# VHH binders against Myosin phosphatase Rho-interacting protein (MPRIP): the designs that were tried, part 21

Target 1, 108 residues: Myosin phosphatase Rho-interacting protein (MPRIP), of Homo sapiens (Human) (q6wcq1r43to150)
Amino acid sequence: KPIYGGWLLLAPDGTDFDNPVHRSRKWQRRFFILYEHGLLRYALDEMPTTLPQGTINMNQCTDVVDGEGRTGQKFSLCILTPEKEHFIRAETKEIVSGWLEMLMVYPR
Key: E = the ipSAE of ESMFold2; O = the ipSAE of OpenDDE; V2 = 0.75 times the mean of E and O plus 0.25 times the DockQ between their complexes.

## First folded at step 19 (VHH; framework vhh_vobarilizumab_d1)

Design s5 (from u2 with Y111F; at its last look DockQ between E and O 0.68; V2 from the best seeds 0.00; counts 0 for: pae E 4.6 > 2)
Fold by OpenDDE, look of step 19:
Structure s5 (fold): chain B 108 residues (1-108), chain A 124 residues (1-124)
Amino acid sequence: as target 1 above (108 residues)
Amino acid sequence: EVQLVESGGGLVQPGGSLRLSCAASGFRFSDYAMAWYRQAPGKGRELVARIYSGGSTYYADSVKGRFTISRDNAKNTLYLQMNSLRPEDTAVYYCAAKLYTGRIDYTESAFDYWGQGTLVTVSS
């Protein structure tokens, strides 16, 4: 079942923040839902049956770190998986803190 | 101060139409899922229609094909177009708002804000 959710901004797939040109790419507003079994999905709205645009298996997550140093964006996080890095950011410090608390338990 | 103010209710004959409006203020309307509930005399409050912030909609089986929920984020207004009204549609209609943030709760009791309601009476 869903346990945690909210609107976040997601960096476009393939964004390399080490490339200055990619730093200007527009982030996408998506609704994220974390499920109790470790699936993190994002979609165009908060409807549970809305087809997700992507998913992250948090059980495979190796780390969740502050993303400001990498992205230059406040209230951002980097979710590290074996496949790729996922960059998300919130509108406020309180929101990103809540997500960090929920996601930080997964890295091994 | 947060406010939800319903309007557009009234007396209508069976087969008639009404359009309800809900004017929202005091919160960021575009981030909230909105819903219409109704409570008929002697019955409990029931979900009529819901529209998420992204525009996805849900309708109770009893109103599918007859009612349309919509929103205008620029006007902070929620609408319910009611066509082919029936006597069993008679109820007080309530506007409700919910922000899905943090701990997820999709239950009907977990709405953040409610309006005072507007009465719809369908009678010949």
Scores: ipSAE 0.405, ipTM 0.724, lowest interface PAE 0.8, mean pLDDT 94
Fold by ESMFold2, look of step 19:
Structure s5 (fold): chain B 108 residues (1-108), chain A 124 residues (1-124)
Amino acid sequence: as target 1 above (108 residues)
Amino acid sequence: EVQLVESGGGLVQPGGSLRLSCAASGFRFSDYAMAWYRQAPGKGRELVARIYSGGSTYYADSVKGRFTISRDNAKNTLYLQMNSLRPEDTAVYYCAAKLYTGRIDYTESAFDYWGQGTLVTVSS
């Protein structure tokens, strides 16, 4: 059952924010859907049936933190999982705040 | 400020064709779902067609095969090509936009913005 959705920018896998060349990389515009059971998937459009480009298991998430210190971008978050860090950002503070509220219930 | 402005309505004979346009502004048009609705005299507003940001479409059964929804993302314009028009297609046609930024609601009534409408009259 999906409970939240919206367009976000996702940093490419393997981006090293301390590397100046990587900071010029284009963030990927993806439509994110959060499902009630903790699956966070992202895809190229808003249809739930669109083949996802990827997923994040929020049930394995250890923390959701402000991303600005790491990414240099306002309105960014870091989603920490045992496998890797995921970096997202929104176009406005209102959008990122809504996502933070929804996502921060998962970490333990 | 979000604006939706319909045009292209008019009087047409049964069996004829019309093309409706909706000029959109105030949002990133290419990222959002758009729809056409219509309201006939004495009836409620009904969905005619919907087009998703990726281009997939949905049509009401009453218009399948006769109407085609499309979009031009470069011009921020939504279209409805209406062929084989019938008197029962007479209605005010509305453009609608879904600005998806939160809790998910996939119903037609969840459309956030509506145009003023353009009248289509199909009559001898």
Scores: ipSAE 0.040, ipTM 0.409, lowest interface PAE 4.6, mean pLDDT 85
ESMFold2 (binder alone), look of step 19: mean pLDDT 84; pTM 0.845

Design s6 (from t1 with I104V; at its last look DockQ between E and O 0.92; V2 from the best seeds 0.00; counts 0 for: pae E 2.5 > 2)
Fold by OpenDDE, look of step 19:
Structure s6 (fold): chain B 108 residues (1-108), chain A 124 residues (1-124)
Amino acid sequence: as target 1 above (108 residues)
Amino acid sequence: EVQLVESGGGLVQPGGSLRLSCAASGFRFSDYAMAWYRQAPGKGRELVARIYSGGSTYYADSVKGRFTISRDNAKNTLYLQMNSLRPEDTAVYYCAAKYYTGRVDYTESAYDYWGQGTLVTVSS
């Protein structure tokens, strides 16, 4: 069951924010849906049956931290998983705060 | 001021066609999912069709293959092309707008804005 959702910007895969050249890469606007079982997926629109472009298993998440220091972008978060880091960004402080509240419960 | 204004309703014979329009103003139309609802006499309001911001569509089983929902973001307008109309399609048709954010809720009460409705009567 989906429990939380909204539009966010996602940094492209392979983005290394320690590389100045990568800091200018365009973020992708995607609709994120968090499911009660811990799956976070993102797709091109709000429809739950829309084929997702990617998923994050929040049950494997090791940390959720502020991303501004890493990305230089306000209202950004970094979701750390054993596989890789995921950088997401909201349009407003209120939106990112809501996501942080929903995601911060997962890190072990 | 936010407004949703439906038009295009009227009287039509069974098997006929109508095209409804919903003119939106006062909000960023392109960011919203839009939907058509209808309420027949003595019945509750029901979802007819929905079009998400990315263009994906949903249709109630009762109208699949006959109705087409579409949007023109440049004109801030939502459309409902209704073909092969039936008497049971008689209802007041409402357009609604929803910005999906936060807790997921697809219920009728979760829509942010509603139009006043336009009457569609299918009768011989």
Scores: ipSAE 0.345, ipTM 0.711, lowest interface PAE 1.0, mean pLDDT 93
Fold by ESMFold2, look of step 19:
Structure s6 (fold): chain B 108 residues (1-108), chain A 124 residues (1-124)
Amino acid sequence: as target 1 above (108 residues)
Amino acid sequence: EVQLVESGGGLVQPGGSLRLSCAASGFRFSDYAMAWYRQAPGKGRELVARIYSGGSTYYADSVKGRFTISRDNAKNTLYLQMNSLRPEDTAVYYCAAKYYTGRVDYTESAYDYWGQGTLVTVSS
């Protein structure tokens, strides 16, 4: 059951903001859907059945932190999992705040 | 100001075809999901077809295989190609637009903008 959704900008997988070559990569617009069981998937459009470009298991999430220090971008978040760090950003403070409230319940 | 303006309705014989257009202005058309709804006399408004911003589509069972929804983001225009028309397709057809953010809800009350409608009459 989807419980939240919206457009966000996602840093390409494997982006290392300490690596200058990676820092120039273009962020990708993806539609994120959070499911009640903790799966966060993202895809190229809003349709829930669209083949996802990727997923984040929020049940494995260790922290959700402000991303501005790492990314240089306002309205950004870092989602930390054991496998990797995911960086997202929104176009407004209202959008990122709504996402933070939904995602902050998962970190251990 | 946001506007959705439908056109292309008219009188057509059963088995005929029509192409509806919806010209959009006042918002970032390419970011919105778009839909066609219809309302027959004495009936409630019902979803006909939806096209998401990335091009994925959904059709009501009553129109599958006969109607095709499409969009041209460069022209800010939504289309509905209606083939094999039947008398039960007679209705006022409405264009609607939705920007998905927060709770994902596709009910009629969730659409942000509505057009004024174009009449389609299918009669022998």
Scores: ipSAE 0.290, ipTM 0.644, lowest interface PAE 2.5, mean pLDDT 89
ESMFold2 (binder alone), look of step 19: mean pLDDT 84; pTM 0.854

## First folded at step 22 (VHH; framework vhh_vobarilizumab_d1)

Design r1 (from t4 with A97K; at its last look DockQ between E and O 0.78; V2 from the best seeds 0.00; counts 0 for: pae E 9.9 > 2)
Fold by OpenDDE, look of step 22:
Structure r1 (fold): chain B 108 residues (1-108), chain A 124 residues (1-124)
Amino acid sequence: as target 1 above (108 residues)
Amino acid sequence: EVQLVESGGGLVQPGGSLRLSCAASGFRFSDYAMAWYRQAPGKGRELVARIYSGGSTYYADSVKGRFTISRDNAKNTLYLQMNSLRPEDTAVYYCAKKLYRGRIDYTESAYDYWGQGTLVTVSS
């Protein structure tokens, strides 16, 4: 069951923010849905039937931290998983605060 | 600021047609589902039609086959083509923006902005 969701910007896969060249890469607007079972999916649109482009298993998340220091982008978060780091950002402080509240409970 | 402005309402005879428009501004129109509601005199507001950003549509049973909801993202405009109008279609018609923030609700009642409405009167 979906419990939380909305539009966010996602950094492209493989983005290394320590590389100045990567800092100019375009973030992608995606619709994110957090499910009760701990999966965070994102897709091209909000339709329930739309296939997700990716899924983050929040049950494996080791940390959720502010991403501004890493990305240089305001209202960004870094979701740390054993596989890789995921960078997301919101358009407003209120939106990212809501996501932080929902995601910060998962790191173990 | 989000704004929704309906237009196109008026008086029409039974069996006639009318096209409503909703001009949207203040948000990324193409990213949101939109809907048309209506409220007849002495009745509650009811969903008429909905269209997702991807184009998927829903229609109330009472208007299926007669009404068509569509959108022009380039113009930030929502439309409602109303054919074979009936007296029972008389109502104030409202456009609404779907709420996609925080709690996910795919029900047809989760809208956060409404227009001022446009009156449609079907009478002989």
Scores: ipSAE 0.509, ipTM 0.782, lowest interface PAE 1.0, mean pLDDT 93
Fold by ESMFold2, look of step 22:
Structure r1 (fold): chain B 108 residues (1-108), chain A 124 residues (1-124)
Amino acid sequence: as target 1 above (108 residues)
Amino acid sequence: EVQLVESGGGLVQPGGSLRLSCAASGFRFSDYAMAWYRQAPGKGRELVARIYSGGSTYYADSVKGRFTISRDNAKNTLYLQMNSLRPEDTAVYYCAKKLYRGRIDYTESAYDYWGQGTLVTVSS
């Protein structure tokens, strides 16, 4: 059932990139797993059975957009859902491009 | 820049013990699942043991109870303690680092970097 995975940096919950104090917050390193049915979960390690720190329902996703304008960080994406914006960042262009290809199938 | 260097192989009698080490460099060792594979003469590589970044382990049935995989993140080193060795354990042993490039898959093809191997020979 898992179809894609890898380490990414996740912006802390509640980060407001228009607030200068928030922009200095350290991003959280999490292992992301995308499941075939559209659940994107992240956890503290790469084991699929590790309790997730959080999840993103990609079936509710409205858009996946380049995040650099909002975050100031290269290789970042914003995943838009009705409940919140999720910001992730990869270490390389190759990594973020692979994730974008996988995630772009979900927005409606 | 990723380097994996195995050591600790040698000749040992049946029932003996060896401890293999794998010195790792060029990546954040603590973030990756690591594994030991072995290759007997004329055969493909086969999984021996795997250790996840969080410390959980998996063992092939043929080595359960005899081998122990461990890691020391402070020393960037992967270990394989091999007890009660048998002639069937004779092989070149390789350490391997998990890919972060796509599919979640713990088969041999999911590993991106391999050491050069260390030979273990179990013989009278």
Scores: ipSAE 0.005, ipTM 0.220, lowest interface PAE 9.9, mean pLDDT 84
ESMFold2 (binder alone), look of step 22: mean pLDDT 83; pTM 0.842

Design r2 (from t4 with S109G; at its last look DockQ between E and O 0.98; V2 from the best seeds 0.71)
Fold by OpenDDE, look of step 22:
Structure r2 (fold): chain B 108 residues (1-108), chain A 124 residues (1-124)
Amino acid sequence: as target 1 above (108 residues)
Amino acid sequence: EVQLVESGGGLVQPGGSLRLSCAASGFRFSDYAMAWYRQAPGKGRELVARIYSGGSTYYADSVKGRFTISRDNAKNTLYLQMNSLRPEDTAVYYCAAKLYRGRIDYTEGAYDYWGQGTLVTVSS
């Protein structure tokens, strides 16, 4: 079942923040849902049956770190998985703090 | 102060149409999913239709094809177009608002704000 959710901004796939050209790429507003079984999905709206545009398996997450140093964006996080890094950011400090609290329990 | 004010209810004949409105104030309307509920005499409150902040919609089976839920974020208004009305549609109709954020709950009826309702009577 869904346990936590909300709107976040997601960096486009393939974004390399070390590349100056990529730093201007537009982040995408997506609705994120963290499920009890550890999947973090994102979609175009809050509807549970909306086809996800992506899913992060938090059970495979190796780390969740502050993303500001990498992205230059406040209230951002980097979710590290074996296959790639995921960059998300919130509109406020309170929102990102809530997400950090929920996600930081997963890294192994 | 948060307010949801329904309007547009009234008496209509079977087969007729009616358009309900819900004027919202006191919160950021565009961030909220909105819904219409109804409660017929002697019955429990039931979901009629829902529209999420992104515009996706859901309809109860009993109203599919007849009712249309929509929203105007610029006007902070929720609508329910009701066509082909039936006597069994007679009820007090309520608008409700829900913000999906944080520890979210998709349990039906768990809304943050409710209107006072508007009466719709379908009778010949």
Scores: ipSAE 0.757, ipTM 0.875, lowest interface PAE 0.5, mean pLDDT 95
Fold by ESMFold2, look of step 22:
Structure r2 (fold): chain B 108 residues (1-108), chain A 124 residues (1-124)
Amino acid sequence: as target 1 above (108 residues)
Amino acid sequence: EVQLVESGGGLVQPGGSLRLSCAASGFRFSDYAMAWYRQAPGKGRELVARIYSGGSTYYADSVKGRFTISRDNAKNTLYLQMNSLRPEDTAVYYCAAKLYRGRIDYTEGAYDYWGQGTLVTVSS
C-alpha cells in the first residue's frame, strides 16, 4: 500500500557531480511513492497506476544522507544502495525533512 | 481562503451538451489533482472524472466517451465537457481538489477541498 508521496527532482542516472557537463544536466521532475513494503517508485504523475520510470529498493539501502555537499543543491538527499547513488531534491526544507524521516528507517 | 466555484449547470434535453467550469483560488492550482463528482437525489456522491497535475485522466465507465475533463492552469480553472447527456446524468456536480504530498491517501473521495456544486438536470 502507498504510505508516502510527493513531487521531487531526481538527478539523471549516472550524474557525476565532479564533471561540470554533468552538473548542468536538468533534474527530472518525478512523482515518488513509498510503498509499505519498502519500494520507492517514481513516475511522471501522481496516478498510482502510471507505469513507473524507475524504482529504488529501500530494503537494499545502506544510507540516506544530506546531498548538498555532493550536488550543490539545497534540500537534497543522497540515497545509497549497493548498485547506485540516487540524488533527489525537494522544493523546501519541510518537504525534504519529511522524506528523510520516512526513508531513514531503512539503512542497515 | 480556498474557494472552488462551479458554474455552467442548467436544464438540458437528452442528447444535449453542457460545459461545466470550476474556478479555483487560494492554492497553487497546478500542483493539485482535480476531479468532478456528482450526486443524484437520494444517492451517494460518485466520481465522474479525475485529471492529475501531470495531465493524466480517469473516467467513470458510465461517462467514458461522452464526457471530457480538462484544466487550464493559467486560468486556475477545471472544466467538464458533457456531451450526449442522459436523464441519469441528472445530479449536482462538485469540483474537488487534492494535493498528493506526505502521508498520502488514495481512498476515493478523500479530497482536500470541495465546491458547493452546480445542478445539471437532463429532462425532456
Scores: ipSAE 0.493, ipTM 0.759, lowest interface PAE 1.1, mean pLDDT 90
ESMFold2 (binder alone), look of step 22: mean pLDDT 84; pTM 0.850

Design r3 (from t4 with L99M; at its last look DockQ between E and O 0.70; V2 from the best seeds 0.57)
Fold by OpenDDE, look of step 22:
Structure r3 (fold): chain B 108 residues (1-108), chain A 124 residues (1-124)
Amino acid sequence: as target 1 above (108 residues)
Amino acid sequence: EVQLVESGGGLVQPGGSLRLSCAASGFRFSDYAMAWYRQAPGKGRELVARIYSGGSTYYADSVKGRFTISRDNAKNTLYLQMNSLRPEDTAVYYCAAKMYRGRIDYTESAYDYWGQGTLVTVSS
């Protein structure tokens, strides 16, 4: 069951923000849906049955931290999983605060 | 001020066609999912079709294959092409707008804006 959702910007996969060349890579606007069972998926639109372009298993998340220091982008978060880091950002402070509240409960 | 204004309703014979329009203003139309609802006399309001901001669509089983929902973001207009109309399609048709954000709620009460409706009567 979907419980929380909204549009966010997602950094391209493999982005290394320590590499100046990667800092210019364009973030992609995707619709994110957090499900009750802990999966965070993102897709091209709001339709629940739209094929996700990716899924983050929040149950495996080790940390959710502010991403501004890493990305240089305001209203960004870094979701740390064992396999990789995911960088997302919102258009406003209020939106990212809402997501942080929803996601910060998962890190073990 | 936010407005949704439906038009195109009227009287048609069974098997006929009708095209409804919903003119939106006062909000960023392209960011909203749009939907058509209808309410027949003595019945509750029901979802007819929905089109998301990205263009994906959903149809009620009762109208699949007959109705087509579309949108023109440049014109801030929502459409409902209704073909092969049946007497049971008689209802007041409403357009509604919803931005999916925050806690997810797919119920009718979760829509942000509603139009006043346009009457469609299918009768011989």
Scores: ipSAE 0.666, ipTM 0.844, lowest interface PAE 0.6, mean pLDDT 95
Fold by ESMFold2, look of step 22:
Structure r3 (fold): chain B 108 residues (1-108), chain A 124 residues (1-124)
Amino acid sequence: as target 1 above (108 residues)
Amino acid sequence: EVQLVESGGGLVQPGGSLRLSCAASGFRFSDYAMAWYRQAPGKGRELVARIYSGGSTYYADSVKGRFTISRDNAKNTLYLQMNSLRPEDTAVYYCAAKMYRGRIDYTESAYDYWGQGTLVTVSS
């Protein structure tokens, strides 16, 4: 059951913001859907049956933190999982705040 | 501040074709799902076709194979190509827009914005 959604920018998979080559990478516009059971998936449009470009299991998430210090981008968040870090950013403070509220329930 | 302006309606004979346009302004068109609805006199509005921001489409059974929905995100314009028109296609056609953002429920059919409509008359 989807509970939250919206357009966000996603840093390319494997981006290391300490690496100058990676820092210049174009962020990818994706439609994110958070499901009630903790799956966060993203895809190229808002249709829920569109094949996802990727997923983040929020039930394995260890932290969700402000991303500006790491990324240099306003309205960004870092989602930490055991496998890797995911960086997202919104266009406005209101949008990113709504996402933070929804995502912060998962880390222990 | 938001506008959806339909055009292209008119009188057409059965079997004919017509192309509707909907010019959008005042919002980021590329983030919205867009739809055409129609309403015959004395009836409720019904979905004709929907196109999501990435191009995925849905059609009502009554128009499949005859109508084609499309969008041009660079021009902020939604289209409906209507072929093989029938008298039962006579209606006011409305453009509608919906952004899925925040708490979402895909079963909800409410749209954020509506146009004023364009009349299509198919004479028998």
Scores: ipSAE 0.393, ipTM 0.712, lowest interface PAE 1.5, mean pLDDT 90
ESMFold2 (binder alone), look of step 22: mean pLDDT 84; pTM 0.849

Design r4 (from t4 with A33T; at its last look DockQ between E and O 0.68; V2 from the best seeds 0.64)
Fold by OpenDDE, look of step 22:
Structure r4 (fold): chain B 108 residues (1-108), chain A 124 residues (1-124)
Amino acid sequence: as target 1 above (108 residues)
Amino acid sequence: EVQLVESGGGLVQPGGSLRLSCAASGFRFSDYTMAWYRQAPGKGRELVARIYSGGSTYYADSVKGRFTISRDNAKNTLYLQMNSLRPEDTAVYYCAAKLYRGRIDYTESAYDYWGQGTLVTVSS
């Protein structure tokens, strides 16, 4: 069951923000859905049946931290998983605060 | 001020066609999921069709193959092409707008904005 959702910007896979060249990479606008079972999926639109472009298993998340220091982008978060770091950002502080509240409960 | 203004309703014979329009203003139309609802006499309001901001569509089973929902973001306008109309399609048709954000709510009250409706009467 979907419980939380909204549009966010997602940093491209493989982005290393310590590399100045990667800082210019364009973030992608995706619709994110957090499901009750702990999967965070993102797709091209709001339709639940739209094929997801990716899934973050929040049950394996080790940390959710502010991303501004890493990315240089306001209203950004870093979701740390064993596989990789995921960088997302919102349009407003209010939106990112809501996501932080929803995601911060998952880190082990 | 936010406005949704439906138009195009009227009297039509069974098998006929109508095209409804919903003119939107006061919000970023292109970001919103739009929907058509209808309420027949003595019945509750029901979802007819939905078009997401990306253009994906959903149709109620009762109108599949007959109705087409579309949008023109440049004109801030939502459309409902209704073909092969039936008496049971008689209802007030409402335009609704929703911005998906935060806690997911699929109820009718989850829509941010509603129009005043336009009457469609299908009768011989």
Scores: ipSAE 0.666, ipTM 0.845, lowest interface PAE 0.6, mean pLDDT 95
Fold by ESMFold2, look of step 22:
Structure r4 (fold): chain B 108 residues (1-108), chain A 124 residues (1-124)
Amino acid sequence: as target 1 above (108 residues)
Amino acid sequence: EVQLVESGGGLVQPGGSLRLSCAASGFRFSDYTMAWYRQAPGKGRELVARIYSGGSTYYADSVKGRFTISRDNAKNTLYLQMNSLRPEDTAVYYCAAKLYRGRIDYTESAYDYWGQGTLVTVSS
């Protein structure tokens, strides 16, 4: 059951923010859907049946933290999982704050 | 200010064709789900077609195979190509836009913005 959604920018997989070439990479605009069982999936459009480009299992999430220090981008978050870090950003503080509120319930 | 402005309506013979346009402004068009609705005189408003931001479409059974919804994100314009028109297609046609953001419920069909409508009359 979807409970939250919206357009966000996602850093390309494998981005190393300590590498200046990587910091210039174009972030990917994706439609994110959070499901009540903890699946966070993203896709190329808002249609819920669109094949997802990827997923994040929030049940494996260890922390959700402010991302500005790592990314240099306002309104960004880092979602930490054992396998990797995911970086997202929003257009406004209001949008990113709403996402943070929804995602912060998962870290252990 | 958000605006949706329909155009292209008119009087057409049964079996004829008509192309409707909806010019959009005041929002990021490429993020929105767009739709055409119609309302015949004295009747309720009904969905004709829907197009998601990525181009996937849905059609009401009554228009499937005859109507084509499309969008041009560079021009912020929604289209409806109407072929094989019937007298039953006579209605005011409305452009509508919806952004899914925040707490979402895909079972709710309310739209955020509506145009003023363009009249299509199919008669001999």
Scores: ipSAE 0.594, ipTM 0.806, lowest interface PAE 0.9, mean pLDDT 91
ESMFold2 (binder alone), look of step 22: mean pLDDT 86; pTM 0.867

Design r5 (from t4 with I104L; at its last look DockQ between E and O 0.71; V2 from the best seeds 0.64)
Fold by ESMFold2, look of step 22:
Structure r5 (fold): chain B 108 residues (1-108), chain A 124 residues (1-124)
Amino acid sequence: as target 1 above (108 residues)
Amino acid sequence: EVQLVESGGGLVQPGGSLRLSCAASGFRFSDYAMAWYRQAPGKGRELVARIYSGGSTYYADSVKGRFTISRDNAKNTLYLQMNSLRPEDTAVYYCAAKLYRGRLDYTESAYDYWGQGTLVTVSS
């Protein structure tokens, strides 16, 4: 059951923000859906049945932190999992705050 | 300022065709699901067709096979090609836009923006 969603910008996988070449990479506009069982998936449009470009298992999430210090971008979050770091960015403080509220319940 | 402006309505004989357009401005069109609704005199407003931002479509049973919804994201325009028109298709046709965000409920039918409508009359 989807419980939360919206358009966000996602940093390309493997982006190292300490590397200047990586900081210039175009962030990917994706529609994110959080499901009540903890799957966070993202895709190219808002239909739940659209083939996802990727997923984040929030049940394995170790932390969700403000991303501005790491990314240099306002309204960004870092989602930490054992496998990798995910960086997302919203257009407004209200949008990112809503996402933080929904995601911050998962870290173990 | 958000605007949805429909055009292309008119009088047509049964069996005829019309193409409706909806020009959109004031929002990021490519992020929105778009829809056509219609309202016949004395009746409630009903969904005709929906197209999601990625191009997937849904049609009401009453128009399936006769109507085609499409969108041109470069022109910020939504279309409805209506073929094999019947007197029962007579209605004011409305363009509508919805951004999915926050608490999601895909069964909810509320739309964020609506046009003023364009009249389609199918009569001999």
Scores: ipSAE 0.503, ipTM 0.767, lowest interface PAE 1.3, mean pLDDT 91
Fold by OpenDDE, look of step 22:
Structure r5 (fold): chain B 108 residues (1-108), chain A 124 residues (1-124)
Amino acid sequence: as target 1 above (108 residues)
Amino acid sequence: EVQLVESGGGLVQPGGSLRLSCAASGFRFSDYAMAWYRQAPGKGRELVARIYSGGSTYYADSVKGRFTISRDNAKNTLYLQMNSLRPEDTAVYYCAAKLYRGRLDYTESAYDYWGQGTLVTVSS
């Protein structure tokens, strides 16, 4: 069951923010849906049956931290999983605060 | 101020076609999922079609293959092309707007904005 969602910007996969060349890579606007079972998926629109472009298993998340220091982008978060880091950002402080509240409960 | 204004309703014969429009203003139209609902006399309001902000669509079984929902974000307008109209399509048609954000509610009652409706009458 979907419980929380909204539009966010997603950093391209493999982005290394320590590399100046990667800092210019464009973030992609995607619709994110957090499900009750702990999966965070993103797709091209709000429709639940839209084929996801990716899925983050929040049950495996080790940390959710502010991303501004890493990305240089305001209202950004870094979702740490064993396999990789995911960088997302919101358009406003209120939106990212809401996401942080929803996601911060998962890190073990 | 937010407004949704439907137009294009009228009287048509069975088998005829009609195109409804919904002009939106006062909000970021491109961010919203839009939908057409209808309410026939003595019946409840029912979903006819929905188009999400990314263009994905949903149709009620009763109108599949006959109705097409579309949107023009540049014109802030929602459309409903209705072909092969039937008497049972007679209803007041409403456009509705929904922003999916935060706590998600995919129930049919959770729309942010509604139009006043336009009457479609299909009769011989």
Scores: ipSAE 0.739, ipTM 0.871, lowest interface PAE 0.5, mean pLDDT 95
ESMFold2 (binder alone), look of step 22: mean pLDDT 84; pTM 0.855

